# VH-VL binders against Cytochrome c oxidase assembly factor 8 (COA8), part 44

Target 1, 167 residues: Cytochrome c oxidase assembly factor 8 (COA8), of Homo sapiens (Human) (q96il0)
Amino acid sequence: APERGAERRDTAPSGVSRFCPPRKSCHDWIGPPDKYSNLRPVHFYIPENESPLEQKLRKLRQETQEWNQQFWANQNLTFSKEKEEFIHSRLKTKGLGLRTESGQKATLNAEEMADFYKEFLSKNFQKHMYYNRDWYKRNFAITFFMGKVALERIWNKLKQKQKKRSN

## First folded at step 1 (VH-VL)

Design x22 (framework fv_cixutumumab)
Fold by ESMFold2-Fast, scan of step 1:
Structure x22 (fold): chain C 167 residues (1-167), chain A 123 residues (1-123), chain B 108 residues (1-108)
Amino acid sequence: as target 1 above (167 residues)
Amino acid sequence: EVQLVQSGAEVKKPGSSVKVSCKASGGTFSDYAISWVRQAPGQGLEWMGGIIPIFDTANYAQKFQGRVTITADKSTSTAYMELSSLRSEDTAVYYCARDQGYTESYLYYFDYWGKGTTVTVSS
Amino acid sequence: SSELTQDPAVSVALGQTVRITCQGDSLRDYYATWYQQKPGQAPILVIYGENNRPSGIPDRFSGSSSGNTASLTITGAQAEDEADYYCNSRDSSGYHYVFGGGTKLTVL
């Protein structure tokens, strides 16, 4: 499968530009994990008689998915970039090459890498706190609208029963 | 015919707070994000923060973190920006702008702007 | 967050082509959006994404990007194009927006 250069700029790195569900699906489709976010995208089935409320719920779920995938794609790329920079910097300070004499990629031991992980987590603490706050707010909103859709469907069943009795 | 109507000009003393409103009409308020952008006299545009009303989630630029609060009232389709501990450097025109955040285009931009609210901070 | 850099001023002769540039590391990951602002007025959207125009924006306006640089091109500049032009993008986190310093276009 070919990959695009500058994928994050061309399309949000959520797998949306590459993942395409089968046409004529009658239910939601779950795709393979996105290369950058490592999350599986969901493509939502759109029924012929979708109500405005159902459309609103679907739109909220799609937007939340895009937000979530974008956050993790950005975090994973930032982590990889900073990890690479940290390793190169430490090897350079020690007077070691980026490759061993055998041509293998030079690495740091577990104790040295622990310093990087601690620094990365500390540096990104506020960002992760905002993510967690936003994540639960989004799930609360989605749950609320799921409840509204459920109530709408109950009301429609009651109206249908009333019509049936009048016949 | 989407419109963003902002509150009128304010003159404030240093150390006080100002709250600017932005009333949206001609579309469903809960389908879009609202951002606040300011411009000091003769200076460029500066993003302050934004809110997604349906999620009640606000984001702020680092420079304004701790001084700005952005809120939304879905019942009146109105977004608010409150800036505290005002200084003379806060003298600016404050704009609200609509961000398409809930569209399937996956391209975020400000498609409609309010006319701006002038805030003057002077003793 | 990443800073976006624009030249403060540029001039173009009536009917000629001008290119306004915006530079920053975040442009490697996110498209630039361009806004036009005339004195005493709110900004208006001119280009979003790489090269999309809203309805009502003349076709002489186009956008492009390469690496860490984005450009707004006006082919056949008109007198009414005299304005300040701002580029806008997301910072490296994707959570915040950043604006360039703005470029004042003078049509001679």
Scores: ipSAE 0.006, ipTM 0.530, lowest interface PAE 11.0, mean pLDDT 80
Fold by OpenDDE, second read of step 2:
Structure x22 (fold): chain C 167 residues (1-167), chain A 123 residues (1-123), chain B 108 residues (1-108)
Amino acid sequence: as target 1 above (167 residues)
Amino acid sequence: EVQLVQSGAEVKKPGSSVKVSCKASGGTFSDYAISWVRQAPGQGLEWMGGIIPIFDTANYAQKFQGRVTITADKSTSTAYMELSSLRSEDTAVYYCARDQGYTESYLYYFDYWGKGTTVTVSS
Amino acid sequence: SSELTQDPAVSVALGQTVRITCQGDSLRDYYATWYQQKPGQAPILVIYGENNRPSGIPDRFSGSSSGNTASLTITGAQAEDEADYYCNSRDSSGYHYVFGGGTKLTVL
């Protein structure tokens, strides 16, 4: 069986958020939903005195966000393409056009679309399983580093209080 | 109105490369794909490939795979098609077209076309 | 490779109806898109999907499909309809495009 060359599926770029927060922002900003992924990008605040641990957390969050943006952008694109194929095939089988006599966009009924969704989910099941696994791993790592950063901040505050009491 | 402005005519030697540009205006460059279609003199239309600028991902026709490179610069709203190892058979008019096939719509069509770029490959 | 085949040339008398056909396996799954091309000009979209006309295309142009065939019909051919007509569709993968060989329409 000739190895069907894995057609390089359209990979969404790492989502450089087009959202620019105000320059004087002292907190993370959430942008509008990305057009392709439908995920809201987060612009992470960079403190003036960012610790190496805080920087590592920020980078991990950013990388995870980019990964997630890319995954969903690609999934949405794939979904749209597969849906198109399905709709066109079914409409053809029915002898229907893409527009009704009234000029409206022809649609399939909910039952027919249910078949598409079942097939799509079945086809992409493994991909979604891997995504979920990796999503949990990444979020676990983020949570772990969040905890470390929190501890570091507490420790630094305690040291500052001790130094103020000694002077 | 959407306009696609292509680079000027090119004369190339066999074995060289040509890079044709297609600048889009009058629309959001990230909202559609750009396809490249060529037409040899007296011949039909031939799809070469396309790019989705927002994804920086290109698809190529099998015939041109490994010899064509399609790129896009989002900052300038310009798509590029580079064809290497030019042959006499590559003498054609090269068109860029707006491709709706990769948008949110389940419709696929080329609704806007460039005027074409003539590429002549001669010894 | 999904290939689309067209008759190389057809003729129609002025005011008569002509059908240009496109045949290919991919047309079982995908609608044809039709383009008109006049000499020295870029192609113009005339029909997309089964029977959708873009703005500016006369209502005398219509599309249809049956099995592995798609058809462009011009009802009441005008002199200005003399052109090359190309069918286009997605290939079997749904990710690439393929053109037919084109049909030269002569209006008599």
Scores: ipSAE 0.000, ipTM 0.565, lowest interface PAE 10.7, mean pLDDT 85

Design x25 (framework fv_cixutumumab)
Fold by ESMFold2-Fast, scan of step 1:
Structure x25 (fold): chain C 167 residues (1-167), chain A 121 residues (1-121), chain B 108 residues (1-108)
Amino acid sequence: as target 1 above (167 residues)
Amino acid sequence: EVQLVQSGAEVKKPGSSVKVSCKASGGTFSSYAISWVRQAPGQGLEWMGGIIPYFGTTNYAQKFQGRVTITADKSTSTAYMELSSLRSEDTAVYYCAREFYDSSGYYFDVWGKGTTVTVSS
Amino acid sequence: SSELTQDPAVSVALGQTVRITCQGDSLESYYATWYQQKPGQAPILVIYGKDNRPSGIPDRFSGSSSGNTASLTITGAQAEDEADYYCQSYDSSGDYVVFGGGTKLTVL
């Protein structure tokens, strides 16, 4: 665009740009995958008549998203670092350089990489157990509050029908 | 950087209740669990229970079930531990600690300085 | 009844290596975390996960784990290392925090 105003620029404290939803959205908006977590962030729409219960559900979903984003960003960074270290170690053992004859990064075949994946998964097994413990607790809480919100909406519809009784 | 600031020392009579506070500063209070750990004079560390402030979910050690209540006030970033029906053996230093997790699992990365509770007549 | 077992005391000569052990069935599923406590002070995190060291903790501290046993090793013990050391993990369900009984390290 010819001119991008200050309100279009959303930057993290470190100077890193953040994704931004469309200015006039009336729905939840899903952004592009985060560079580190590879998860799509969600910007939640706030309805005009949001109840305290609806607000609690929305904030719970927002904080669960942030927790989930941080976990996977850290996991993916660790995976990438250890993968590169494994490849470099293996290539050094074989007496090979870090680049192919075409100048691309040298890589290992699928069978050789299978050893890394098995070791990485085994090494991270308990971390994933901890993650699953919290993930299920968080999803249970979200489902519970979704049920409460649904009941509140049904109750409100009944109240509106009572007030608008036809002649 | 997260810091945990605890309330001051208390002297209580047997049968009464005590409520200790733990105020978090810096970091995200609601995203992590806060646990309470006590230590009687000359004894080891004993986990009492914890809370995940955002969910209000609490978990108590069996020994303290029915006597301990852990709560959190997100507006003031403060966790509380209330212990009722106090006995002389409840004389201890009470610590709050943040249960953080990352790619290496869960651990207590930040501890409060402790609150001494003395139960005597 | 403690789910994590530690010897109550151990001694090491200045500059020598000492190993403090923690044993429990849950250690097959969960890593041990280690804390140092000096008289009148709150515990300090020393090792978390299998062998991760927080910033500010000297490199002479290391962790290891094998089966149902976790170990804290201090290579080249210093006088300031004299303290109580606690291991911490979880019960078999992963829901309850469990501490070992503590090991008092004396540096001779």
Scores: ipSAE 0.000, ipTM 0.506, lowest interface PAE 12.9, mean pLDDT 79
Fold by OpenDDE, second read of step 2:
Structure x25 (fold): chain C 167 residues (1-167), chain A 121 residues (1-121), chain B 108 residues (1-108)
Amino acid sequence: as target 1 above (167 residues)
Amino acid sequence: EVQLVQSGAEVKKPGSSVKVSCKASGGTFSSYAISWVRQAPGQGLEWMGGIIPYFGTTNYAQKFQGRVTITADKSTSTAYMELSSLRSEDTAVYYCAREFYDSSGYYFDVWGKGTTVTVSS
Amino acid sequence: SSELTQDPAVSVALGQTVRITCQGDSLESYYATWYQQKPGQAPILVIYGKDNRPSGIPDRFSGSSSGNTASLTITGAQAEDEADYYCQSYDSSGDYVVFGGGTKLTVL
């Protein structure tokens, strides 16, 4: 079986969002957009008495977020590279330089770029389909566990009320 | 002024590999391509391939595809050309050149002094 | 691959005008860049784009294009202009660099 050369996925450096929520926060925090993915990271609150179900939900959310961050970071990098290559190639074909007389980066018009976007979307269609599928699966799982946690919380509240009535 | 400083002359045996370096001094690689061009004794210029260090993207001439590997280290502003399975016909001066651009077009504005590679039994 | 063709050799009398031509299908789409190379030296850029000269290149060097041809003209050839001249462009895709075979200029 020919060893499929592991395409070294240039993993975009996981820009660890330097955003640190206040230690005393009792809720989730949303950080600024990540420089690579352009997605805003969520810092999940950890309750002092986190249940195993709550912990599982939190971990699942965290993993999904990380997966999503990585996907878009890589996608944006790929897009930027391919876009730049397309522009360069097209400008060369036109006999134009990469900079205008004013020293600005030469750009293509919207019509010319439409070809790029069409091609890019076509090329990445399958990738996006898989992404969407996995995104829905992950979100479904998250929603499911959210429901379980909600039920657990209700049940615990009911038990606490029963104990207070018996004392 | 940007200069391209190449590694020294190489003498290689047939079937071996050679790796030539090209370091940019006085500037950065930026997004410009670094190309490798060779010239056999008494022959013309032959483009081998290029790299855009910023992206790490490479382009190779069909003749050298599978035998040439071009790499770049952005941290050291150095490009490399490795040619494998050397033959006597690979005896040449190997140049690195910067492919610059402006509103007028694309051109090789800066050249290394060349690296002589001799392939002899 | 679109090839660029040049005359292998041309001669010019001192002080006269010489035209070095480069021909190729890709020249309909791309400008030719011209390089001067003297023995034992790296190529030097002399003309690029439509008719641009880098700093330090004498004004006697000029470039022109017509259809699938590009030309380097030296008006008032000097002894120091004796060299090999290469045209360079891109293939039809614009992705690959192509060189002409070179023209040896002799100044008589």
Scores: ipSAE 0.000, ipTM 0.545, lowest interface PAE 13.0, mean pLDDT 86

Design x26 (framework fv_cixutumumab)
Fold by ESMFold2-Fast, scan of step 1:
Structure x26 (fold): chain C 167 residues (1-167), chain A 121 residues (1-121), chain B 108 residues (1-108)
Amino acid sequence: as target 1 above (167 residues)
Amino acid sequence: EVQLVQSGAEVKKPGSSVKVSCKASGGTFSSYAISWVRQAPGQGLEWMGGIIPYFGTTNYAQKFQGRVTITADKSTSTAYMELSSLRSEDTAVYYCARSGEYYLDTWFDPWGKGTTVTVSS
Amino acid sequence: SSELTQDPAVSVALGQTVRITCQGDSLESYYATWYQQKPGQAPILVIYGKDNRPSGIPDRFSGSSSGNTASLTITGAQAEDEADYYCQSYDSSGDYVVFGGGTKLTVL
């Protein structure tokens, strides 16, 4: 239900879509795939009694999601842009127009496209390597704080038992 | 129909720079390339270069590399051509013209009416 | 030096047929485009993609190509056809646009 209410807005020059849920939810809400990143955004529920540690975890997860969405939106846009540039450049080099005589969009064969994919991956190798490194760092941090939240909950439960036994 | 509206005539001193604008109206600006072509008095047409606004990709004729800069502002549907280190030989009418969708080198239609640039002391 | 060569001038009698030629090695690989330019005016596209006419161009204008030569033919020349005609294509690398030197057509 709440997932159906996601609103997609036109983005600024960055090309990243934004979502604004139509109503507040009492659970985490998963939106439709972003137009540019192709990732589903998660809108996190904020508990009434959220601890500072729980808030830190939630904000870290939100920030990581935003970072991840931005990276993949930019990467997908760059890929599409360079793919089109490559196709047009190769067709021009061959003396071919962008349209066939029947009016269809002209295309390159699979062997020629393989050259583009190899060049794109090679060119972006360092960028993807740094992304993977940072992605793992963020996920380890999230896991660490999830552990701390779990310990906090255990401690709070022990405090409740102690209070009942002492009062 | 797409129309190209160019900025007004300029008179410049040798060694200065000139920046000519070309505003597109109607049709799709970003996907169509804009080329710049000049013509000195009594001479033929000379291609300077062009830009594909969607990608920001430019291509400059060898003669003008290092002196010409072509840019586009997608928000105002305007292309610019800046020529630096002006000499008297740069006195010409400068035309912008629309090229092909997503590439520079096809045919030119429509053309702007031209901007006269005079380089004199 | 220009990679596309045109004769600088040609004449035709009113109502007769004239052929304007453009020669260059790149024309074996790429089609020529043709423009008409009258004094004080911007060029007008006349023929593109070998033999296509834009809307508004009279049917007396036609294009052809054979080997390294492209031609613009005006069948039944009119007084208003008096103008400069430029061919355009790519250089031999296919990376740059080049124009021919232009042909001045005089209608007698």
Scores: ipSAE 0.000, ipTM 0.446, lowest interface PAE 23.4, mean pLDDT 78

Design x27 (framework fv_cixutumumab)
Fold by ESMFold2-Fast, scan of step 1:
Structure x27 (fold): chain C 167 residues (1-167), chain A 121 residues (1-121), chain B 108 residues (1-108)
Amino acid sequence: as target 1 above (167 residues)
Amino acid sequence: EVQLVQSGAEVKKPGSSVKVSCKASGGTFSSYAISWVRQAPGQGLEWMGGIIPYFGTTNYAQKFQGRVTITADKSTSTAYMELSSLRSEDTAVYYCARDRYGSEWYYMDVWGKGTTVTVSS
Amino acid sequence: SSELTQDPAVSVALGQTVRITCQGDSLESYYATWYQQKPGQAPILVIYGKDNRPSGIPDRFSGSSSGNTASLTITGAQAEDEADYYCQSYDSSGDYVVFGGGTKLTVL
């Protein structure tokens, strides 16, 4: 089942849950955390009179959100999958079953798991560096477009103020 | 769904240059990276470089630095790869592909059909 | 500067399991991505990030990785799986994309 606030699990490549904002929303809405990425999705309000510049900013923010959610959902799935495989492999080499007598999943001790964590961190170090670099680039671009939208809105207010003064 | 449409086959003389285009249809052009990969007849795949159109950021394989230029035109959703000082060993099929950030690393999930470039006199 | 090494050819009988390997020092730091290419066609993505399948790729395809080796496994090979398979990763710096030399799979 989807989490509270999400209407249905999305089968899109990103793997994030679909959600719906409250009816008649006139501003952005924040959803519950996605099951896999643990990130809270934002549903962006689309004004009836959205400017081309505002559309570019919104699409950039939506695309950045999708990229970010896909990265973390996939990272979390990969971690869980590799952890499970590591545990199964080690238990098999020890001749142990995959579950305890009580039906719980058999686990390795902290020292044995430390080997997995060290390997996982080392193997994924460069991947996280590239993620951070791209994250900064995307946020810089978003900030730049936010500035352009702010200037557009200021200019439009000045134009409207001129009309009101002229009557 | 995103599709990448490449320009038609080219026949060039040694010493000339070639410019191959890759037009994205569907999807948002500026939200992903485009890589260029070539394949000589009977040979394997060779990465030439890539571009992130939104930022104009490029990265070229060492072998092609100084000879390859990758550009993008956001208004037409088109990426370009220009290779100069052509030699006979540049005869190959040239592919553009969409780079997408995935669970482990960049991967090329959508590929153009390829552009055959023949360098002969 | 590091290259990825693949065996140039491998054969499998219809319905049997085959493993295609890719070896390189960079694979200790970066997972391999796998592409399938049929004659006269562009490559298609088969596996990314160790063992993730894109939509449309049959579940008989799986990936694995151990140390400096990555593997693509086809469980229950079918005639349509006959193709060239390329692994892809990065050089040791992570700055440049590199491809393996490709493995030609023949389904007997």
Scores: ipSAE 0.000, ipTM 0.491, lowest interface PAE 15.1, mean pLDDT 79

Design x28 (framework fv_cixutumumab)
Fold by ESMFold2-Fast, scan of step 1:
Structure x28 (fold): chain C 167 residues (1-167), chain A 121 residues (1-121), chain B 108 residues (1-108)
Amino acid sequence: as target 1 above (167 residues)
Amino acid sequence: EVQLVQSGAEVKKPGSSVKVSCKASGGTFSSYAISWVRQAPGQGLEWMGGIIPYFGTTNYAQKFQGRVTITADKSTSTAYMELSSLRSEDTAVYYCARTEYIYDSGYMDVWGKGTTVTVSS
Amino acid sequence: SSELTQDPAVSVALGQTVRITCQGDSLESYYATWYQQKPGQAPILVIYGKDNRPSGIPDRFSGSSSGNTASLTITGAQAEDEADYYCQSYDSSGDYVVFGGGTKLTVL
């Protein structure tokens, strides 16, 4: 049933996250859960003198976050849509209306819903397994670039040490 | 009411290349993959490959690796499929389709009307 | 074309039930998707997943799967159901999309 503006037209599957990190933060900020994905977004701290390599790492982490947001927003929308379709189909088969006599949204009992959950989990099992595989691949890439950034920072520290010694 | 609008028919000589465009309407372009599927006259459907525009990630069928290149321009919501070293066997209708890559049931729910490519010597 | 096998043709009388089959080793791991194609037109999605129907597809269309075989069933075939039907899945690796050869349905 729609409540005081609770039912909204959701045309963007990735969602619209609206939050602002505290001013003068020197650390990454974790926000509230996104409306569509239910994942907490991370706003990355951008150093004043970010190197090109550090920017590439940050962009990769941001792209990975967007991929996660998109995946789970789509998954949650698919779940909600198929759940509603399943309920409507079963109620139609029983000759029942979509609303009770009290005006509330008609529902199926737990045993009937168990069929939907088992089917949804079964047909999405491999999708979730491959999501984990892709997440692993992305984290490998992030770790690789983190290593490059660490090496760059070590070289920069060595250069600073040399400059301080020569001065 | 999402639509995929494809470029017009083309006639090409053997050995040349063809580049077909697929322009999506509305804000779903970056949220879905775009597949390219061809159909030779009187033959079945054949998947060539796809792209996820948001990341620029491509996947090509083994038969077409080395000859096909799929690209996307997010600013114009347009996907492209370029096929090189054309042969007479490449004469077909080329479709673009909006794709959900579900590992247990991938599906294509919105299709372009198709672009006829004729390769003749 | 070698991965998923369909019979090239099948017939059904108006109002009767017909079952179109798709066979392939990958169907043990992945469900088939079904498309309808009429001459001169792009394919239309009719079944995805185990037996989900997109909005606008009549209740007479249903899907099923058993072992290495997937089936599209049309219960009470109508004249407008005369078309080519294609199954689609992934190959055994899950990396590539593969179509069956197509089945031409004739409604008598």
Scores: ipSAE 0.000, ipTM 0.459, lowest interface PAE 18.2, mean pLDDT 78

